# Designs tried in a protein design chat: VH-VL binders against Monomethylamine corrinoid protein 2 (mtmC2). Part 11

Target 1, 218 residues: Monomethylamine corrinoid protein 2 (mtmC2), of Methanosarcina mazei (p58978)
Amino acid sequence: MTNTEIFNKLTNAIVTQDIAGCAKLTQEALDAGISPLDIITKGLSPGMKIIGDKFEAAEIFLPQIMMSGKAMSSAMEILTPELEKTKVEGEEGTGLAITFVAEGDIHDIGHRLVTTMLGANGFDILDLGVDVLNETVIEEAAKRKGQKIILVGSALMTTSMLGQKDLMDRLREENLRDSVKCMFGGAPVSDKWIDEIGADATAENAAEAAKVALNVMK

## First folded at step 19 (VH-VL)

Design D4 (from G6 with heavy chain A33L H54S Y100H)
Fold by ESMFold2, fold request of step 22:
Structure D4 (fold): chain C 218 residues (1-218), chain A 119 residues (1-119), chain B 110 residues (1-110)
Amino acid sequence: as target 1 above (218 residues)
Amino acid sequence: QVQLVESGGGVVQPGRSLRLSCAASGFTFRSYLMHWVRQAPGKGLEWVAVISFSGDYKYSVDSVKGRFTISRDNSKNTLFLQMNSLRAEDTAVYYCARYHDYSAAFDVWGQGTTVTVSS
Amino acid sequence: QSVLTQPPSVSAAPGQKVTISCSGSSSNIGKNYVYWYQQLPGTAPKLLIYDNNKRPSGIPDRFSGSKSGTSTTLGITGLQTGDEADYYCQAWDSSLSAWVFGGGTKLTVL
């Protein structure tokens, strides 16, 4: 089977919540010599984007997005060890990425992908999980003042974007803004929004997030 | 210790309403999807409803759609089930269940609260 | 009547092995992972097996799970009288848009 056929099947497995098929196809893609990054960026992530769009359009509901998330998680269980084998080491530490999904947002399936790719590109990871209060993010950053830190927040809903502005305002109030880099992503987040709230970066998609984070931390 | 405790069950007449509560402790409640699952007397388990982390999204089994509403208050670590237009077939022990999104498993259950719908 | 079909009961002697079967379809077990729950008399269900064959912390290795096609099996070795319970298989069903359970299997240790 061609790489394009494998990627299309992976995308379809996510979209149709074929959890067993997704795991099987992921392993077959690895066995065929396809890189973990290509499997994620060309097969899996497009499926998650389609699912997110369908959810926003009310074509699917909470259970379907949960099961597509399980399919993605099952694939990532296979891929994460392989990504860790390709971890890039530098003489100077890349930094700590504190990853989270903002309060009021649905479980962000892309959050796990972004976290994995950051780790694969040399970042140490502190994964705060989902529905994270801004105060929690502030506390973790304050504990680690003086370390090389990037905050990586994900949003799926426009309501979650308002929390990004609040977080930036609080970082400034707590005299922590200059101690950290801040990157926000997700479908509603734009370059204009990033400039408006005074954050450091966004990425067009989860696959680019690690490259953008590396550039910001240089 | 991780714990779920249901309350609010009782005996009610058909057509009436009842509200169940589930108090959570020993874990970060807001970080978990939550479900209700029921078990009719002498029968097996039936899934009833699911609610997202924030409570903004929810979904129910077809047999209770339009009658039952799952909700949560993360500030009080409490899950709810509002049951309207109750029918005899709704008679069951109602369990709240914690759902681990990575494993997709019902990994913590309460001891249940009994609802009896009888004339 | 259950979407997932289990035998109503099974029996075996202490120390023996027992297998509990569960049969479904392509819309549930065939494309999804399977879970098993133990319900001791008068108690709530407890997670026993997840993702077809994995055990949560605290579940002894004499409990095992497997899946093939649209069927799954719970295996219990070294049976103890304390294993007497109802056992339920469970999976997501895409055609019903629901989490579905088997009808349950009552295990008797005689």
Scores: ipSAE 0.681, ipTM 0.907, lowest interface PAE 1.2, mean pLDDT 87
Fold by OpenDDE, fold request of step 22:
Structure D4 (fold): chain C 218 residues (1-218), chain A 119 residues (1-119), chain B 110 residues (1-110)
Amino acid sequence: as target 1 above (218 residues)
Amino acid sequence: QVQLVESGGGVVQPGRSLRLSCAASGFTFRSYLMHWVRQAPGKGLEWVAVISFSGDYKYSVDSVKGRFTISRDNSKNTLFLQMNSLRAEDTAVYYCARYHDYSAAFDVWGQGTTVTVSS
Amino acid sequence: QSVLTQPPSVSAAPGQKVTISCSGSSSNIGKNYVYWYQQLPGTAPKLLIYDNNKRPSGIPDRFSGSKSGTSTTLGITGLQTGDEADYYCQAWDSSLSAWVFGGGTKLTVL
């Protein structure tokens, strides 16, 4: 199979909740010499994006998104060890990435992927998990005032994305905005949105997120 | 200790309603998808419903759609199952179960609460 | 009746090995992970095996799971009296969009 064919099959495996197939294809892709990053960015992530879109459109339901997530997780179990081999020794001072999924959002896999990529690029990680209250994020930021921190929020739905604005407002209200960097990602998140809410950056995918975070923290 | 405790079971006539509760402790309740699973007397396990972290998304087995509603109050660490239009075939022990998103397993179960629907 | 098919009962003497089969289809076991649960008499189910062959913490290595095609098998070695229970296989079924269980297998320790 060509790389493109493998990627398409991976995407389809995610979209159809073929967990066993997803894992198998992931291994096959690795065996074929495809990088973990490419497997994720060109195969798996596109599938998750489709799932997100379908879910938002009410074309699929909670079980499907859960199981697509499991499919993604099964692939990541295979890929994570490979990614760890390529960990870039973070420059002393990369900083702490506080990662979270917006309240009301159940898309954990993208969050995990971003978290993994940030860690792989030398960030210390504080993973707050999914469905995280803005207040929780604020509290964690406040506890660490003075440290080099980047908040990394994920939202795959327009509705959950709106909470990012509130978070930014709260950061300003609490006089924390200037003490942290703020990056948000997810399908609905745009540069325009980032500008609108006064955040620092966005990224299209987990790989870019890590790179962007590094740049933002310089 | 991680624990789930069901309550609200009882004996009711067909067509009546019952509301089950499941109290969670020992873990961050809001970080887990929650399910109801039931077991008719002398029978096997049957999945009933699932609810997302925030409670915004729900899904139920076809046999209870339109009659049962799963919900949760994360501030109280409680899962609910509102059962309307109960039928004899709904007679079962009802278990709440924690769903671990990594393993995708029902990794924690309550001891169950018994619902009996009889005329 | 159950989407997944298990033998209704199995039995063996203490110390022996038993296997419990679970058969499904391409829409469940064929494409998804399988889970096993132990239900001791009068108790709630307990997770025994996840992701086809993984054991949760606290589950002894006497318990094992394997999957092939659309079927899975639970293995129990060194059978103990305390293993007498009902065992259920479980998977998610993509065609039904539901978590499905086997009919359960009663294990009797002779």
Scores: ipSAE 0.805, ipTM 0.962, lowest interface PAE 0.5, mean pLDDT 93
Fold by ESMFold2, fold request of step 22:
Formats: structure tokens, sequence, C-alpha cells
Structure D4 (fold): chain C 218 residues (1-218), chain A 119 residues (1-119), chain B 110 residues (1-110)
């Protein structure tokens, strides 16, 4: 089976929520000598793009996006150890988006949708999930210093917004601020707040967030 | 201590409505997708509905679609199930369940509340 | 009635091993990961196995899971009287757009 055939099967596994098939195909691609980065960029990410479009078009609903996300996560469980064994070299794409919902905040499934839309726009994805400690975000960014990184955080509640200020302060304290771009979204987040904390951008919704992130990463 | 406590069950006639509540404590309720799962007397488990973190996205099993509505109030750490046009086949113990996003598992369950629909 | 098929009951003596089978289709177990839940008499279900063969914290390693094709198996070794319960397999079903459960298997010890 050619590399193109493998990539098309991976894409289809994401699009059809074939979780077991996606994991199996991912391992088969590794065994065939295909790099973890190529598996993500050429197979998995195009599937997430299609899924994001379908969700926005109401062709699929909450369970399907949840299961496509699980398929991606299951593939990443296989790929992450392999990526950690080797440098990310010659990455020509948009960059890595580290996505999260801050500790003590909850974002509508929109965090996962933002993550999906970022993948659809060519970002590699590291999704930290919800209720994420700022310390964890700092650690993951530090591990990957030198990569093209955007941190994408979400806040729903005003009290959780204060954690965004703390994160920006910690990035400066750890000498990581210039190593990453920082984007925060959510209903209480305003342009004035972004300017106040010294972050790079905000967006009103998931589709806009992907476009804004691309612009910031130029 | 992580806990889910359902309430609002009872005996009602077919065609009537009930609203179930599920009080959450001991964890950050708003950080979890939540489900309702039911169990008819002497029968197995049946998934009923799922709701996203803030409640903007919802989905239900076909047999209750259009009749049952899942909702949540994160300020009160409470999950709800509005059950309209109840039928005898809806008779069950109703559990609320916490869903762990990355494992895709129902990792915490309440004790259940009983709904009996009879004429 | 149930989408996933389990034997209605199994039994074994204390200290022995038992397996509980669960059969599905390509739209559920074949495509998806499988989960197992234990329901002790008069109580709510408890997560026992996730992602086919993983155990949450607090579940002893005498519980194991496996999956092959459209079937899954729960294994229990070193049976204890406290293991007497109903056991349910569960998976997402893409054709039904639903989380589906097996009909349950009652385990009797001794």
Amino acid sequence: as target 1 above (218 residues)
Amino acid sequence: QVQLVESGGGVVQPGRSLRLSCAASGFTFRSYLMHWVRQAPGKGLEWVAVISFSGDYKYSVDSVKGRFTISRDNSKNTLFLQMNSLRAEDTAVYYCARYHDYSAAFDVWGQGTTVTVSS
Amino acid sequence: QSVLTQPPSVSAAPGQKVTISCSGSSSNIGKNYVYWYQQLPGTAPKLLIYDNNKRPSGIPDRFSGSKSGTSTTLGITGLQTGDEADYYCQAWDSSLSAWVFGGGTKLTVL
C-alpha cells in the first residue's frame, strides 16, 4: 500500500469516527517507516479539517465530534512517544497549537471545536484539555522551546481570566514570552484585556480563532 | 468527595412531565461533559443524553429525541433532564454520569432516581 | 433489546478465573474502544475497564479486558465473593449515534 493510500485511510478513519481503525492504521504507518510528523500532517490533520467543516455545517453533532476527537487522541497516544524520541525537524507548516481551558474555568465544547479548527488550518495540535494548571502550560512550552508555538487558552468566567494574567507573567519570568504566541478567547475576554496582560490576540468564535491564529503566526 | 445525587423521580401517568436534577459536588462540575443513562426494571443500561461543558451542545438517543431535554446550570453545579410526554417505556432508574473526555468513559455515577410511568 | 450481546450469567468458584464475553458489530465494537462496568446489587455501575484493556486507579490487576474484531472479553482471576455483580460491556455505535451497552452478565461466585 502506497503512502498516499495510507494517508487517505487515516483521513477517512477520522472522518468516520473509526477509532480502532485510526489507531491500527497509525501503528501500521509507523511500522512502514512513515514519520510521525507525516502521519499527523498528511493523514490525521486533513481528517480533522473535514470534521470541523462538517460540524460547522451541522452535518455532524456533539457525539460525532467527540468520537473524531477520541480517534485523534488514540492516534496521538501512539505517536507522541515517537515524536519525543526525535527532533521535530524542517517543519514547514503553520506551527504547533497548544490548546487548553485554564484551571478553574470551563469553556463550552468550543475548546474542542477551536482545537479542531486549528488542526483544519494546518496547525499541529497538543490539546491539554480542561482545568489545566498554568504550571502545566509552562512546562509543555518549555519542553518545545525553539518550535513555532501558539498557546491557545479559553476562559468562560471573569475569575478564570485572572489566570491568563498569571500565565503571561510566568512566561516572562521563565524567559518564554518571546518563544511563543499567546491567544485567549471566551465571552469575558476583550481586546482591552489582551492589551493589558500583554498577550497577542483574541477571537470571537472558533472559525475566527483559526484565522486570527494564522495571522499571529505569520 | 466526588459525588452525584439525583432527585425528582416519582410515579406519574403517561403523557405527563417530570424534571430530574443531579447535584454535583467534590469536583469542578463545569469541566466535564455529563450524561444521563437509564436502567429499566430488571433490564440493562441505556444511554439517554449528553451535554457539553457549558450546555450549548446536546444530543439524545432517538427514542427520547424531541421529548427529553438535557440541560445544566454550572453556577449551581446541577444537571437536569426535562422529560415530557412520558411513556410506560420510560420507566427506569435514571443515573447522571460524569464523562471523562480523554478516556471517553463514564467514570462517576450517581445513585439514581426512579421514574415510574403507569396509568 | 440490547445492541451488544452478553451471556445472561456465568459462575465460578472463589479463587478461580472467569471470562465474560461481549459481541457486537462493525458499527460499535469493531470501530470503537470498549468499556466495562461493574454493578453490585442495588448500586450504580462502576467503571472497571476503559479503552479495551486499561484499568482506572483502584481497580486491581486481576480484572483484565481484551478486544478482537467485533468482540470483547472481560477476565477476572482470583474470584472473590465481592465480585458477584452484573457486568456490562459498552461502546459507541456509529450507526445508531449512541453509546450502547450489553444486556449484562450476572456473575455468581460459588
Scores: ipSAE 0.634, ipTM 0.872, lowest interface PAE 1.3, mean pLDDT 85
Fold by OpenDDE, look of step 19:
Structure D4 (fold): chain C 218 residues (1-218), chain A 119 residues (1-119), chain B 110 residues (1-110)
Amino acid sequence: as target 1 above (218 residues)
Amino acid sequence: QVQLVESGGGVVQPGRSLRLSCAASGFTFRSYLMHWVRQAPGKGLEWVAVISFSGDYKYSVDSVKGRFTISRDNSKNTLFLQMNSLRAEDTAVYYCARYHDYSAAFDVWGQGTTVTVSS
Amino acid sequence: QSVLTQPPSVSAAPGQKVTISCSGSSSNIGKNYVYWYQQLPGTAPKLLIYDNNKRPSGIPDRFSGSKSGTSTTLGITGLQTGDEADYYCQAWDSSLSAWVFGGGTKLTVL
């Protein structure tokens, strides 16, 4: 199989909640010499995006999203050890990364990956988890005012992404915006969106997220 | 200690309604998907419904669609199952179950509450 | 009647090994992870195995799971009297869009 064929099959495995197939294909891809990052960015992530879109369109329901997530997780269990082998060790003192998934969003695989990559690059991690209220993020930022902090939010759906604007507004209202860096990611997140809401940066994937965060924190 | 405690079961006639509750403690309730699973007398387990973290999304088995509604109050750490138009075949022990998003397993179960639908 | 098929009962003497089979189809066990639950008499189910063969914390290594094709097997070694219970396999069914259980297997310790 060509790399493209493998990627398409991975995407389809996610979209059809073929968990066993997803794991198998992931291993096959690795065996074929495809990098973990390519497997994620060109195969698995596109599938999750499709799932997000279908969910928003009410073409699929909660269980399908859950199982697609599990399919993604099964792949990540295989990929994580490989990713760790290629991780660039960062310097200490990079700051605290507060990571979270936006309120209303039930997808945490990307969040977990980003969190892992940030930690691997020298960030201290405060993981707030999934379906996180903006108020919770604000509270945590406020508690740590004066520290070197980057907020790292994830959203897979457009609807959950909209909450990022609210968060930024609240940060400004609470006089916290200048005390924190803000990075958001997810399939629907664009540079234009980041500019619109006044955030600092976005990243296309978890690997890039760590690099971008390091740059933002300089 | 992680715990789920169901309540609200009883004996009702066909066509009547019941509301089940499940009180959660010992964990961050809003961080977990929650389910109802039932077990008819002397029978196996049957999945009934699932609800997302905030309660924004719900899904139930076809046999209860239009009759049962799953909901939750995260401020009270409570899961609910509103059961309308009850039928004899709905007779069962009803369990609330915590769903672990990583393992995708029902990793915590309540003791169950008994619902009996009979004329 | 159940989407997943289990033998209704199995029995063995203390200290022996017992296996419980669970058969499904390409839309459930064939595509998805299998889970096993133990239900002691008069109690709620308890997670025993997840992701085909993984044990939650607190589950002894006497319990094991395996999956092949559209079938799965629960293995119990060193059978104890306290293992007498009903055992259920479970999987997601992609065609039904539902979590499905086996009919359950009653394990009797002789």
Scores: ipSAE 0.770, ipTM 0.945, lowest interface PAE 0.6, mean pLDDT 93

## First folded at step 20 (VH-VL)

Design X11 (from D3 with heavy chain D101E)
Fold by ESMFold2, fold request of step 22:
Formats: structure tokens, sequence, C-alpha cells
Structure X11 (fold): chain C 218 residues (1-218), chain A 119 residues (1-119), chain B 110 residues (1-110)
């Protein structure tokens, strides 16, 4: 089976909530010598993108996106140990990534992908989870003033995205803006938005987010 | 101590409404998907409804669609079930359940509150 | 009829082993992971097994789960009188878009 065929099968398993099949295909892809990163970025993540688009279009509902998330989680259970084996030696100075999903957003599938990819690229991780208040993010950043920190937030909905501006404003008010880097992602987030709120970066997907974060922290 | 405590059950006539509450403590409530599950007398378990972290997205079993509404108030750590147009077949013990997305399991249950619909 | 099929009852003596079967279809057990819940008399269900065969913290290893095809089995060894309860299998069903439970199995310890 070609790599493209394997990636298409992985994508389809996510889209159809084939949890057992997704785990099996993930292991088969590893056994065939496909890198964990390629499995994620070329097979699994495109499936999550498709399911997110279908959810926004009301073609599927909350249970289906939750079960696609379980399929993704089951694959990540297999892949995370393999990603840790490929971690670059001597990258301890990369920094701390504080990851979160803003208050008012619906789920954390993309956030978990971003968090995993950041860890695989040498970041230490503080995962705040979902529905996170901006106050909580500020408190965690303030505790760690002087460390190399990147705040990584995501939004699926435009209303959740507006909290990103509030977070940036609060960071300035608390004199913390210069002590952290700030990256925001998600479908509604654009380069123009990042410039408007005075954040540091955005990325189009979870794999690119990790690479962009690494560059920002140089 | 992780805990869920349901309240608001009672005896009610068909066609009436009832609002159930579930008070959560000992965990970060806003970080969990929540469900209602019911158990009719002498019967097995039936899933009723699910609600997302923020409360913006909801889904319910066909038999209660349009009659029951799941909701949450994350500032008060409380889950709700608004039950309208109650029918005899809605008679059950109603449990609120915490759902952990990575295991996809109902990992914490309340003790339940009893709803009896009779004339 | 429950979507997942369990025997209505099983029994065994203290110290013995018992198994509880659960049968489903390709849209639930075949495609998805399986979960088991224990319901002691007059109490709420409690998670016993998740992801086919994993135990939450605090569940002793005398409880085990397995899955094959569209069927799953709960195993209980070293049976104790405190194990007397109803046991439910559960899975997501993709064709129904619902979380579905078995009808329950009453375990009697004699």
Amino acid sequence: as target 1 above (218 residues)
Amino acid sequence: QVQLVESGGGVVQPGRSLRLSCAASGFTFRSYVMHWVRQAPGKGLEWVAVISFSGDYKYSVDSVKGRFTISRDNSKNTLFLQMNSLRAEDTAVYYCARYYEYSAAFDVWGQGTTVTVSS
Amino acid sequence: QSVLTQPPSVSAAPGQKVTISCSGSSSNIGKNYVYWYQQLPGTAPKLLIYDNNKRPSGIPDRFSGSKSGTSTTLGITGLQTGDEADYYCQAWDSSLSAWVFGGGTKLTVL
C-alpha cells in the first residue's frame, strides 16, 4: 500500500469515527516505516479538518465530532511515545509552551494536536485545557516571569477569537507582554488579526504551529 | 473529593415541566463534557443528552428531542436538565455523568434524582 | 430490546471466576471501544473497564475486559460477596449516533 493510500485511509477513519480502525491503521503505518509526524500531518490532521468543516456546516453534530476526537486520541496514544523517541537532543532551552483553548470554544481536538507537536519539538508543556479564562493565563505567565514562555491559544469560533484581543490587552496592563511570546491559531485567525492585536504569530495547522513556535522562540 | 449531586426530582403530572440540577465539586467543571443518563424502574440505562465544555453545543436522544434541554452554568459548577411536556415513560432515576474525552468513559456519576410522572 | 445483548443473570460461589458476555454489531462494538459499569444495589453505576480492557485507578486486577469482533467479555476472578451487582456493557453506536448500553447482567454470589 502506497503512503498516499495509507494517509487517505487514516483520514477516512477519522471522518467516519472508525476508532478501532484508526488505531489499527496507525500501527500499520508505523510498522511500514512511516514517520509519526507524517502520520499526524498527512493522515490524521486532515481528517480533523474535514470533520470540523462538516460540523460548521451542520452536516454532523456534537457526538460525531467527539468520537472523531476519540479516534484521534487513540492514534495519539500510539504515536506520542514514538514522537518522544525522535525528540532532538540538546533542545532543553526551547522554552515552556502554555497551551489553552479560550473561554467559549467547543472542544480541544486541535489544541491537543498542537500541544503534542510542541512537546515533540522540544517544548516543555503546561496544558491549561479548555474553556480557559484569560485571567488564568495571565496568572500562569506572571508566576514564571523570566522564563522563555510562549502562550499558544486556539479558537474555532469568531466569538472565542475576540478574547485573544482581551488577553493581549491584559498582558500589556500587567506589564507581562514583553516576558512572553503569543501565538494564536484557528480557522478565523488571520495575519491581519495577529497584527491588529499585537501578537507574535499564527499558523495554519498543528504541525506548522510547532515549527512557527520554535522560530518565534529563537 | 470529586462529587456530583443531583436535585430537583419529584412527582409530577403528565404534560408538566421539571428542572433538574447537578452540583459539581472537586474538579474543574468547565473542562469536562457532561451527560444525563436515566434508568427507568426495573430497567437498564439510557443515555439522554450531552453538552460541550462551554455549553454552546448540545445533543439529545430522539425520544426527548424538543422536550428536554441540557444546559450548564460554568460559573456555578452546575449542570441542568429542563424537562418539558413530561410523559409517563420519562419516569426514571436521572443521573448526571462526567465524561472524560480521552477515555470516552462516564467516569463519575451522581447518586441520581427520581422523576415520577403520573396522574 | 437493548442494542447490546447481555445474559440477564449469572452466578458463582465466592472465590470462583465468572464471565459476563455482551454482544453488539459492527456499528457499535465492532467499530468502537467498549466500557463496563458496575451498579451495586441502590447506587449509581461506577466505571469498571474502559477502552476494552483498561482499569481506572482503584479497580482491582481481578476485574478484566476483552473484546473480539462484535463481542466483549467482563471477567471477575476471586469472586467476593461485595461483587453482587448489576453489570452493564456500553459502547458508542455510530449508526444510531448514541451511547448505548446492554440490558444488564445481575451477578449473584452464592
Scores: ipSAE 0.624, ipTM 0.877, lowest interface PAE 1.5, mean pLDDT 87
Fold by OpenDDE, look of step 20:
Structure X11 (fold): chain C 218 residues (1-218), chain A 119 residues (1-119), chain B 110 residues (1-110)
Amino acid sequence: as target 1 above (218 residues)
Amino acid sequence: QVQLVESGGGVVQPGRSLRLSCAASGFTFRSYVMHWVRQAPGKGLEWVAVISFSGDYKYSVDSVKGRFTISRDNSKNTLFLQMNSLRAEDTAVYYCARYYEYSAAFDVWGQGTTVTVSS
Amino acid sequence: QSVLTQPPSVSAAPGQKVTISCSGSSSNIGKNYVYWYQQLPGTAPKLLIYDNNKRPSGIPDRFSGSKSGTSTTLGITGLQTGDEADYYCQAWDSSLSAWVFGGGTKLTVL
């Protein structure tokens, strides 16, 4: 199979909640010499995006999106050890990435991917988990005022994305905005949105997120 | 100690309503997807409904759609199942179950509460 | 009428090995992870195996799971009296968009 064919199959495996197929294809891709990052960015992540879109369009429901997540998770179990082999040590001053999934959002896999990639690129990680209240994020930011921090929020749905605006407003209200960098990602998140809410950056995928974060923190 | 405790079961006539509760303790309730699973007398397990972390998203098995509603109150660490238009075939022990996302398994179960629908 | 098919019962003497089969289709076991639950008499189900062959904490290594194609098998070695229970396989079914269980297998320790 060509690399493109493998990627398409991976995408389809995610979209159809083929967990076993996803894992198998992931291993095959690795065996074919495809990088873990390419597997994620060109195969798996596109699938999750499609799932997010379908969910918002009410074409699929909660169970399907959950199991697509599990499919991706199964792939990540295979990929994570490979990614860790290429992990770079953080330089002094890389900073702390506080990662979280927006309140009301049910998508954890993208968050975990981003978190993993950030860690692999030398960030210290504080993972707040899923369905995180903005107040919790604010609290953690406040506790670490003066440290080099980037908030990394994930939202795959438009509804959960709206909470990002609230978070930014709260950061300003609490006089924390200038003490932190803010990056948001997810299918609905655009540069226009980032500009609208006054955040610092967005990224299309986990790999880009890590790069963008590094740039933002310079 | 991680624990789920169901309540609200009883004997009702067909067409009536019943509301089940599941009290969670020993873990961060809002961090878990929750389910209801039922077991008819002498029968196997049947998945009934699922609810997301915040409760914003729900899904139920076809046999209970339009009749049963799953909900949760995270401030009270409680899961609910509103059962309307009950039928004889709804007779079962109803279990609340915690769903662990990483394993995608029902990793914690309550003791169950019995619902009997009979004329 | 269960989506997943299990033998209704199995039996063996203490110390022996038993296997419980669970057969499905391409839309469930063929595509997705399998889980096993133990239900002791008069109690709630308990997670026994997840992701085809993984054991949760507290589950002894006497319990094992394996998957092949559209079928899965639960193995129990060193059978003990306390293992007498109903055992259920479970998987996600992509066609039904539901979590499905087998009909259950009653294990009797002779």
Scores: ipSAE 0.821, ipTM 0.959, lowest interface PAE 0.5, mean pLDDT 93
Fold by OpenDDE, fold request of step 22:
Structure X11 (fold): chain C 218 residues (1-218), chain A 119 residues (1-119), chain B 110 residues (1-110)
Amino acid sequence: as target 1 above (218 residues)
Amino acid sequence: QVQLVESGGGVVQPGRSLRLSCAASGFTFRSYVMHWVRQAPGKGLEWVAVISFSGDYKYSVDSVKGRFTISRDNSKNTLFLQMNSLRAEDTAVYYCARYYEYSAAFDVWGQGTTVTVSS
Amino acid sequence: QSVLTQPPSVSAAPGQKVTISCSGSSSNIGKNYVYWYQQLPGTAPKLLIYDNNKRPSGIPDRFSGSKSGTSTTLGITGLQTGDEADYYCQAWDSSLSAWVFGGGTKLTVL
């Protein structure tokens, strides 16, 4: 199979909640010499995006998105050890990354990957998990006022992404905006969006997210 | 200690309503998807409903759609099942179950609460 | 009728090995991970096996799971009296968009 065919099959495995197939294809992709990052970004993530879109459109429901997540997780179990082999030695003292998935959003795989990559690059990690209230983020930021902090929020759906604006507004209202850096990611997130809400940065994938975060924190 | 405790079961007539509760303790309730699973007397397990972390999303088996509603109050660490228009075939022990997203397993179960629907 | 098929009962003497089968289809076991639950008499189900063959903490290695095609098997070695229970297989069914269980197998220790 061509790399493209493998990627398409991975995407389809996610979309159809074929967990066993997803794991198998992931291994096959690795065996074919495809990088873990490409497997994720070109195969798995596109599938999750489709799932997110379908979910948002009410074409599928909670169980399907959950099980697509499990399919993704099964792949990540295979890929994580491989990713760790290629991790860049992190610099100490980069600061604290507070990572979270936006309220109403339960897509955690991308979040986990970003969190992992940030940690691998020297960030201390506070992972707030998924479906996180903006107020929770604000509270955590407030508790650590004066520390070197970057908020790293993820949203896969347009609806959950909109909450990022509210978060930024709340940070301003609470006089915390200047005390934290703010980075947001996810399929719907664009540079234009970042500019619109007054955040500091975005990244297209986990690897880039780590690099961007390092740069933002300098 | 991680624990789930169901309550609210009882004997009711067909067409009546009942609300079940499940009190969670020993873990961060909001961080888990929750389910209801039931077991008719002398029968096997049947999945009933699922609810997301925040409670914003829920789904139930077809046989209870329009009649049962799953909900949760994370501030009280409590899961609910509102059962309306009860039928004889709804007679069962109802279990709340914690769902671990990484394994996709029902890794914690309550002791169950018995619902009997009879005329 | 249960979506997944299990034998109604199995029996063996203490110390022996038993296997419990669970058969499904391409829309459930064929595509997805299988789980096993133990339900002791008068108690709630307990997770026994997850992801086809993994044991949660506290589950002894006497219990094992395996999957092949659209079927799965629970193995119990060194059978003990305390193993007498109902055992249920479970999987996600992509066609039904539901978590489905087997009909359960009653294990009797002779």
Scores: ipSAE 0.814, ipTM 0.960, lowest interface PAE 0.5, mean pLDDT 93
Fold by ESMFold2, look of step 20:
Structure X11 (fold): chain C 218 residues (1-218), chain A 119 residues (1-119), chain B 110 residues (1-110)
Amino acid sequence: as target 1 above (218 residues)
Amino acid sequence: QVQLVESGGGVVQPGRSLRLSCAASGFTFRSYVMHWVRQAPGKGLEWVAVISFSGDYKYSVDSVKGRFTISRDNSKNTLFLQMNSLRAEDTAVYYCARYYEYSAAFDVWGQGTTVTVSS
Amino acid sequence: QSVLTQPPSVSAAPGQKVTISCSGSSSNIGKNYVYWYQQLPGTAPKLLIYDNNKRPSGIPDRFSGSKSGTSTTLGITGLQTGDEADYYCQAWDSSLSAWVFGGGTKLTVL
């Protein structure tokens, strides 16, 4: 079986909530010498993108997206030890990443992956978790004014994307905009949106997010 | 200590409404997906409804769809089940259950509250 | 009739081993992980096994789970009188889009 066929099977396992099959395919991919990062970015994450789009289109409902999340989590249980073998100690000047899932968003798998990748690339981490109010993000940034900080927000749904504009507006109102860098990701987030709200960056996936964050913090 | 406490059960006639509450304590309530599960007298367990972290998304089993509404108030650490158009087959002990997304387990249950629907 | 099938009862003497079977289909046990719950008389269910064979903190290793194909088994060794309870298997079912439970097995300690 080709690598492309393995990736397609992984994607399909996520989309169809084949939890046992997803775990089995993940182990088979590792045994075939495919890197953990490629398994995630080429097989698993595309499945979560598809399921998120189907959810927004009302083709599936809450239970299906929750079980696709379980399939992803089961694969990550296998992959996380392998990813941690490549962790890099951060330079003192790398900075603090404050990571969060926006208020009203349903899922935190992408946020967990982004947080892991940021830590693996040398950032100090303050993980605020899920359903985070913009006010909370503002408070944590204000406490650390003068530090080298990047705010990293994730959204799966378009309604959570609108909160990104509100966060940027509040940062400006509180005179914090120049104190932090801001990166937003998620399926609905585009370069045009980032320019519109005056944020610093976006990335297509969690691995790219870590690299983009390092560049933004230079 | 982690605790879930259901209330609001009682005896009602068919066609009437009832609202159940579940008070959560000892954990960060807003970080957990929550469920209702019921158990008819002398019978097994039946899943009833699920609600997302924020409360914006919810889903219920077909037999109660359109009649029962799950909701939550994260500022009060409280889960609710609004039960309308009650039927005799809705007679059960109703449990509030905490769900951990990564294990997909119902890892904490309340003591239950009893709903009896009879004429 | 329950989507997942369990024997209605099993019994064994103190100190012995007992197994409780649970059978389903490709849309539930076959594709998904299995969970077991213990319900002592007059109490709420308690999580006993998750992800087929893992134990939560506080569950002794004399409780075990296994899964093969569309079937799962709960094993209890060193049986104690306090183990007398109803036991439920549970899985998510992709065809029904629902969390489904077995009908329960009443364990009697002779």
Scores: ipSAE 0.652, ipTM 0.884, lowest interface PAE 1.3, mean pLDDT 87

